# Miniprotein binders against b1l550, part 26

Target 1, 279 residues: b1l550
Amino acid sequence: MRLPEELLERARDIHSEAPSHRIKLDRVGSFGLKVPVEFKGFLLLAEADVWVSLPEGRRGVDLSRQVEAIYELSNPPKDPFSLCREAAISLLEKLNYADSSGVSIRFDAPLQDGESLKYYGVEISSIASDEIINKIRVEILGMTACPCTAELIRAYKSSEIAATHTQRSLGILEVSTKAEHPDPDKLASIIERAMSSPLRTYTKRPDEGGLVIRSLSNARLAEDVVREMIHLFLEEFGHLPEDTHILAAVRSMESVHMHDIYAERSFSLDEIRKEISSH

## First folded at step 20 (miniprotein)

Design li19
Fold by ESMFold2, fold request of step 22:
Structure li19 (fold): chain B 279 residues (1-279), chain A 83 residues (1-83)
Amino acid sequence: as target 1 above (279 residues)
Amino acid sequence: SWKKVRIKFTFDPEEREEVLEFLKRLARELREKYGLTTLIYQEDGKIRIFVKGDPEAVDKFIEEVLKELEERGVKYTVEVVEI
């Protein structure tokens, strides 16, 4: 059933009214929208959030206009970075009362793994207010080997036997910058190289042996992984604006414990450079 | 009640980054002066500015941006589109 369009002339526009409490809202939007994206030749299903700011004098947001903004841009599918940026700009243009807008897009990114694929998590966002601020979060699993247990076992047997516990660890890099989004594959590579060894979709026995030997030869504490991620990030992305903000973290699913361990450092490029140069 | 304008500037590539930083500061000052919403970004080697607000304030914003660029003496082309 469709209601008579003439009712639009008589009905109050509830959204344009002043609210009972004149309080600005930072983010009002539609979250969990399904959108297609094209990434590195793959057509992927992504999930998007869209929002705008709402001034203290406006009661509500025109939600259907928000949803239309991103869906109009998502057909035909395009790369997620263009979709994210263009939708954020479109939201600010379409919704007159908004002084800022934002879009987040998240998907599982395919990564070549020998003759197969593996996947890592990507979430990007673009926030438009006076400039565009781009944010990207990458999460990928790797393998870590505990150096503390390795040393204890070596000392216990009075031999140089390399043995320790290994586990899957989730590495996280999150970057907020005024520059273009860093390439998620490069961020994933940084995380993997900071680990004791990468994880594979599958291995044959020689490959599996090689991964284990690599992990034992490159044993690292969670703290060391975070520090190495920062070091490698600075080598590759040190050219980004000085106010670029980074979070580097690892959550290790310790194989000998019932719980995970976590290590994290957040910083801006100017902060970390001052810290390093003071040594 | 509202005027919305897209401005597209083309500058020589060598000076584009310097001019972008100048325009960012100028837009920020004028936004506050006239009570506008502005967005400045770079796309396809061009600098784009979106501005919206009171029609008179939007017109003054555009006028002052162009005046400052002329006084700076930079070579540019501009396209102004009301949306």
Scores: ipSAE 0.597, ipTM 0.882, lowest interface PAE 1.8, mean pLDDT 91
Fold by ESMFold2, fold request of step 22:
Structure li19 (fold): chain B 279 residues (1-279), chain A 83 residues (1-83)
Amino acid sequence: as target 1 above (279 residues)
Amino acid sequence: SWKKVRIKFTFDPEEREEVLEFLKRLARELREKYGLTTLIYQEDGKIRIFVKGDPEAVDKFIEEVLKELEERGVKYTVEVVEI
């Protein structure tokens, strides 16, 4: 059923009124939209949030225009980075009263794992205000092996026996930059290489043994996983603008504890380079 | 009423980054002077500016941006599209 268009001339335009409390809002939008994206040859169903700023003198946002903006751009499906950036620009263009706009897109990225697949979590954002700020968060599970327990066991049984507890650890890299989004596969690779060993979807016994030996040979504290992530990030992405902001973190589900261990460092490229070069 | 304009500049690649930083500073100054919303970014080796606001203020923004580029002696081409 479609109501007569003429009613728009007789009805109050509630959204364009001033609100009772004249307070600016930073993000007003539609969250949890499902959008198709094409990523590395896969067609994925991603989750998107879209928003704009709302000035203190305007009561409401034209929410249908926000939804239209991203869906118009999502057919045919395109890569999520282009969709994210283009939608953020489109929102700012379409909603006259907004002085900023933003789009976030979340999906599980497929990753080859021998003859099978595994995945990692990706969330990208583009925020349009004066300039475009691009953000990406990558999360991937890996294996860590505790070097402290390994050393105690070595001391007890001599150096012949290497043993320690191992656990899944969630590695996190977040990057906020004026440059294009870093490649999420490269961020995931940095996290995995910082761990004691990657996780596999499945292994056969000889490969499983090798995986465990690799983890023991590369035992690392959660703190050192974070440090290694930063080191590897700087090697790969040190060329990004100096005001690029990074968060590197690990949450380790320690197999011998009832609780998790967490380590984190946030920095700008300018700040970390000065820190590393100091004595 | 509102005026919305897309501006697309092509500069020599050797100068592009320096001109971009200049245009960012200029756009920030002019948006505050005239009460405009602006967005500046690179796309396909070109610099794009989106500006919206009061029609007279938008026209002044465009005029001053072009004037400053001419005064710097920067070689460029420009496309201005009202949307």
Scores: ipSAE 0.645, ipTM 0.900, lowest interface PAE 1.6, mean pLDDT 91
Fold by OpenDDE base, fold request of step 22:
Structure li19 (fold): chain B 279 residues (1-279), chain A 83 residues (1-83)
Amino acid sequence: as target 1 above (279 residues)
Amino acid sequence: SWKKVRIKFTFDPEEREEVLEFLKRLARELREKYGLTTLIYQEDGKIRIFVKGDPEAVDKFIEEVLKELEERGVKYTVEVVEI
């Protein structure tokens, strides 16, 4: 049932009223939208969050305009990087009272693994506030082997390749930059290379053995993985602006404990360069 | 009333990065001065500025940006579109 237009004219615009408490809000929007995106030749249904700031003198945000902004730009489907950026700009243009806007898009990105597919998690964001800040978060699973246990087993059995506990570990790279979004495939590759070994969607018998042997030969602490991620990141992306912010993290789902081991480092490119140069 | 303006600048590629940093600083100063909302970014080799607010303030913003560029002797082409 559509309300008669006559009733709409009599209704107060609640959103434009003064709030009971004059407080600015940083983000008000719609979270968990589904939008189509094109990524590496795949048409994917992604999750999207859209938001704007709300000034202290306005009670609410016109949420319908936010939703319209992103869906207009999503047809036809486009790459998620352009969609995020364009939608953030569009939100700022459409909502007069907003001094900032933002869009986040999340999906599982396909990654070729031989004749099959694996995946990594990606969140692509753009924030429009004086400037555009582009953010990308990549999460991919790898495998780690514990060097400490390996050393204990080596000491006990004198094995050339020491047995050790192995586990899945989640590597995380989050980059916030005023430059364009870094290539998520490259970020995923950095994480995988920082692990003891990558995961495989399928393994034939000879491949499975090789994968495990490789992991044992590259035993790494969670701390080692984070440091390696940072090192590899600097080699690949050291050309980004100095104010670029990075979070490198690993969550190791340790197979000998019920809990996870977590390690992280947050830094800007200028900070880490100064740190490395001081040593 | 709100005025919304898109400004698109074309600069020499050799000067573009320096000019961009200058414009970022200038836009921030003018935003604060006039109580405007501004967005500056580079796309497709062009520097783009979006500005919205009071019509007179927006006009002053544009005038001051152009004046500062002229004073620096920067060569540019500009497109200004009200939306």
Scores: ipSAE 0.684, ipTM 0.901, lowest interface PAE 0.7, mean pLDDT 93
Fold by ESMFold2, fold request of step 22:
Order: sequence, then C-alpha cells, then structure tokens
Structure li19 (fold): chain B 279 residues (1-279), chain A 83 residues (1-83)
Amino acid sequence: as target 1 above (279 residues)
Amino acid sequence: SWKKVRIKFTFDPEEREEVLEFLKRLARELREKYGLTTLIYQEDGKIRIFVKGDPEAVDKFIEEVLKELEERGVKYTVEVVEI
C-alpha cells in the first residue's frame, strides 16, 4: 500500500530539522545491506555498509537516498571495488549536507584448491573526504609449525625425526591507501606464503604427508609469520604511496595450549623503510 | 540553495600526477576559503573534481581553478557539468 503524496504537506520533515543537541556525527548510515558482486568470474553475495557524515545542524539522514545510491550501481552486478568507490562518490553527490561518505563491502572470496574451493575473508572500503581513501582487510587461515618444539625433538633424535606441533593460524593484512585497493588474492597469497604451509579443503594421504613435511621444513613462530608477511608485502606493494598504512597480524590457535598467540605490527610505508634501512 | 558541479580534466599523461598534486592543494585551499565540500580523484586517466555548496562560492571555485591552470601554462581539456 502506498500512502497519498498529499500527506507531505501536513507532516513535518523530521530529518531536515535542527537537532535538540547540535553535535556533528561522523558516520550515519545503513548497515548490513545485501548486494550482489562479480568477483573474478564468481557471482557472490556481499554485505555492504553505507554512511555519510551528518553536520551539527541537521537532525537526520535521508536514508532511502543512501540505499538508492548503492543499489542503483549494483544492478547489473559488478566488481566490488568499482561498486565500493562509485557508491562512495554517489553518496557524497546525493546528500547535500554531507562533507564525507563511506562504503564498506564484505564477502568470502573463493580460491581454487585442487578440484575444490576454499575461501578467505575480504572487507574493502572507500572513504570520500576531499580525496578517496581505500581500505582492504584480508583474512586467511594457514598452518604453522613450532620451531621451539622442533629443535627440542631434533636434539633428542639427532635429525632422525623432524617433528613438532602444528596448528591453524589466522593471518591478517589490512591496507589503507590513496591508491587503488590491492588485489585481495595477492594479499591472501602473501599471508599463505608467510605461513609454514597452506591449508587444504581436503587431502589424500600422500598429499597430507607432503603438507606436514612442508610445514616442518618451514617452522615459524607467529612473530616470524608477521615479519615474513611484511617482507613479502614490501616486495609486492612497496610502490604504493608512502603514507599507505598497513596492519600485519597473526592469531595462532596453538594446538598444545588452551589459548591463542597473537602478534601484530602496524606501520606506514615511510616508517618501515626507515626502520629497515637503519640496519 | 545548493550548486553541485562535476569537473573532468584531461592532461598529458606525463604531467598528470604533478598537476593532480597541485590541484589537491588548490582544492583544499579553496574549499576552506569559500566554505565548500570538494572531492578530487583520478579515474580512467582523467582528474575529476566534485564541488558543492553556495552557488556563488561554487562559481568562484571553478573560476579560480581554471585561472590557476591557465597561469601555469598547463595544456588541458575540461568538461563542467552541473548536476
């Protein structure tokens, strides 16, 4: 049922009123929207958040215009990076009172894994405020093998058996830059290559053995994984603007403990280059 | 009252990045001077500026941007669309 348009003459426009407390708001929006995206040949269901700034003198946001901005651009489905950027620009254009806008898009990205698929987490955003700032967070699981236990067992068996505990570890790379979003597959690859071994959806017995042997040959502390992620990131993405900000982290679900280990480093490209060159 | 304008510039590729940095500084200065909201970004090899605010202020922003580009002697084409 659609209500008569004539009611607009009688009703107050609540959103355009001044608020009783004149306090600006940084993010006001619609969160958890479902949008289709096309990512590397896959049609995926993604979740989007859209928002704008709200000045002190305006009581509310025109929420239907926010939703309109992203849904107009999502049909037909397109790559999530274009959708994210274009929607952020559209929000700023459509909502006169806003001086900034933002869009986040989250999805599980598929990867080929033999005859099957595996998935990793992606969240991208674009913030339009004088310039566009693009952010991407990638999370993917890998395997780590503890070098401390490996060394103890080596000393016991003098290289007859290489053994240690292994566990799942969640690797995280988060990048904020004025350049285009880094390719999430490349970020996921960096994380996996920094681990002792990747995880597989399934393995046959000989492949499982090989995976374990590989992990023992690449024994790594969580700290080692973070450092390796940074090293590999700099090789692949060192060309990004100097004020690009990165977070590299690992949460390792240590198989011999009831708790996890966490390691993290955040830095700008300018900062890390100075740190490395000081050696 | 509001005026909203999209501006699209094409510059020679070899100058584009230097001009972009200049335009970013200029846009920041002018937005503060005239009380405007601006967005500058690069897309498909072109530099785009969105500006909104008071109609007179928007007109002054556009006039001054074009004036500064002419004074620097940069070759460009421009499209200005009011939306």
Scores: ipSAE 0.621, ipTM 0.890, lowest interface PAE 1.7, mean pLDDT 91
Fold by OpenDDE base, fold request of step 22:
Structure li19 (fold): chain B 279 residues (1-279), chain A 83 residues (1-83)
Amino acid sequence: as target 1 above (279 residues)
Amino acid sequence: SWKKVRIKFTFDPEEREEVLEFLKRLARELREKYGLTTLIYQEDGKIRIFVKGDPEAVDKFIEEVLKELEERGVKYTVEVVEI
């Protein structure tokens, strides 16, 4: 049913009314939108969140304008970095009462693995306030081998290559910067290189044996993986602004326990450089 | 009524980084002074400022930004567009 236009003219604008409680809100928007993006030659359906701030004197946000803003920019499909940035700016321009805006876009990114594909999770965000802050979160699975169990077995059997338990581990890098978004493929590569070994979509017999031997020969604690991720990140992305913020984390799905092992470090580039130089 | 303005600056590449930091500080000060919303960012080698608020306050913001740049002797081209 479509209401007659004459009735709409008589209706109060509820969103523009004063709220019962005069409190500013940081984020009001639409979460879980689906938008097309172009990424590395693939057309992907991504999940998107859009929001703006709401001042204390306004009851609600014009949500329809937010939705229109991102969909106008998503046709034709473009790269998710440009879409995120442009949509954040457009939201701030269109919503007069907002002093800040933000956009997040999430999808599984394809990664070539021989003649097949593997993937990593990515979330790209842009926040427009006084400046634009770009955020990217990358999550990819790898394999870890436990050095503690390996040492116990080595002591028992006196073998050069000790058997140990192995498991899938989720590595996480989150970067917030006033610079351009870091390359997500490079972030995924850092996480994989910090693990005992990468995962493979398919393995041939010699490849499978080699993958496991590599893992056993490069046994790492979850703590070791996080430290290695930070080290590799500094080598690749040490040129970013000093106020750039990083979260490096690992969730190891330990095969000998029903629970996971988790390790993380949050830091700015300035902070971590001072820490490393002091040792 | 709300006035919205996009300002696009072109600076010499050698001075652009220093000028950007100056403009960030100035925009913050003027935003607080006049109760405005501002956004400053760099794209395609150009510095862009978006400003919105009371029409008179927006006009004062633009005037003060241009005046400060002139006083510093910075060479620039500027495009100002009301949206």
Scores: ipSAE 0.671, ipTM 0.897, lowest interface PAE 0.7, mean pLDDT 93

Design li19
Fold by OpenDDE base, fold request of step 22:
Structure li19 (fold): chain B 279 residues (1-279), chain A 83 residues (1-83)
Amino acid sequence: as target 1 above (279 residues)
Amino acid sequence: SWKKVRIKFTFDPEEREEVLEFLKRLARELREKYGLTTLIYQEDGKIRIFVKGDPEAVDKFIEEVLKELEERGVKYTVEVVEI
C-alpha cells in the first residue's frame, strides 16, 4: 500500500527541523547493508556501512538517499575499492547538508590454497572530507609456535626439533592513507610470512608434517610476529605517503590458556622510520 | 539554496603534482573563507574538485580558483558542471 501523495503535503519534514539540541553528529547512516562486489573474479555479497555528517541545525539524515547512492553504484557489481570511493563521493554530492561522508565494505576475501580456498577478512573504507582518505583492514589467521616452551623442552630432553605448543593467531594490518587502497592480498601475505607458518585448508600427510616442522623451526612470540609484520610492511609499502597511518596487531589464541595474547603497534610511516633509524 | 559544482582539470603530467598541492592549499583557504564544503581528488589523470554551498559563495570560489591558476601561468583545460 502506497500512502497517498496528499499525505506528504500534510506531514512535516521531521529531518529538516531544528533539533532540540544544536549538536553536530560525526556519522549518521545505514549499517549492515548487503551489496554485491566483484573481487578477483568472484562475485561476493559484502556488508556495507554508509554514513554522512549531520550539522547542528538539522534534526535528521535522509537515510533513503544514502541507501540509493550505494545501490546505484553497485549495479552492475564492481570492485569494492571503486565502489567505496565512488559511493563516498556520491554521498557527499547527494546530501547537501553533509560536510563529510564515508563508506565501509566488509567481506571474506578468497585465497587459493592448492586445489582449495582459504580466506582473509577485509574491510575497505573511504572517507570524503576535504580530501579522500582510504582505509583498509586485513585480518588473516596463521600459526605460531612458542619459542619459550620449546626452549624448556629442549633443556629437559635433547632434541633437534623441540616440541612446543602451537596455536592459531590472528594477524591484523590496518592502513589509512590519502593514496589508493593498498593491495589486500599483499597485506595478507605480509601477515602470513610474519607467522611461524600459514594455515592450510587441508593437508596431506607429507604437507602436514612439513607445515608443523616449519612452525617448530620458526617459533615466534606474538611480539615477534608484530615486529616482523612492520618490517615486511615497510619493505613492500614504504613508497606510501609519510602521513599514512598503520596499525599492526596480533591476537594469539594460546593453546595453553583460555585467554588470548594480544600485541599491537600504531604508527605513521614518518614516525616509524625515525624510530628505526635511531638504533 | 544549495549550489553544487564539479570542476575537472586537465594539466600537463609534469606539473600535475605541484598543481595538486597548490589547489589543495587554495581550496582549504577558500572553503574556510566562504563556509563551503569542498572535495579535491585525483582520478584518471585529472584533478577533480567538488564544491557545494551558498550559490554566491560557490561562484566566488570558482572565480578565485581560476584567477589564481591564471596568475601562476599554469596551462590547463577545465570543465565546470553544475549538478
Scores: ipSAE 0.686, ipTM 0.902, lowest interface PAE 0.7, mean pLDDT 93

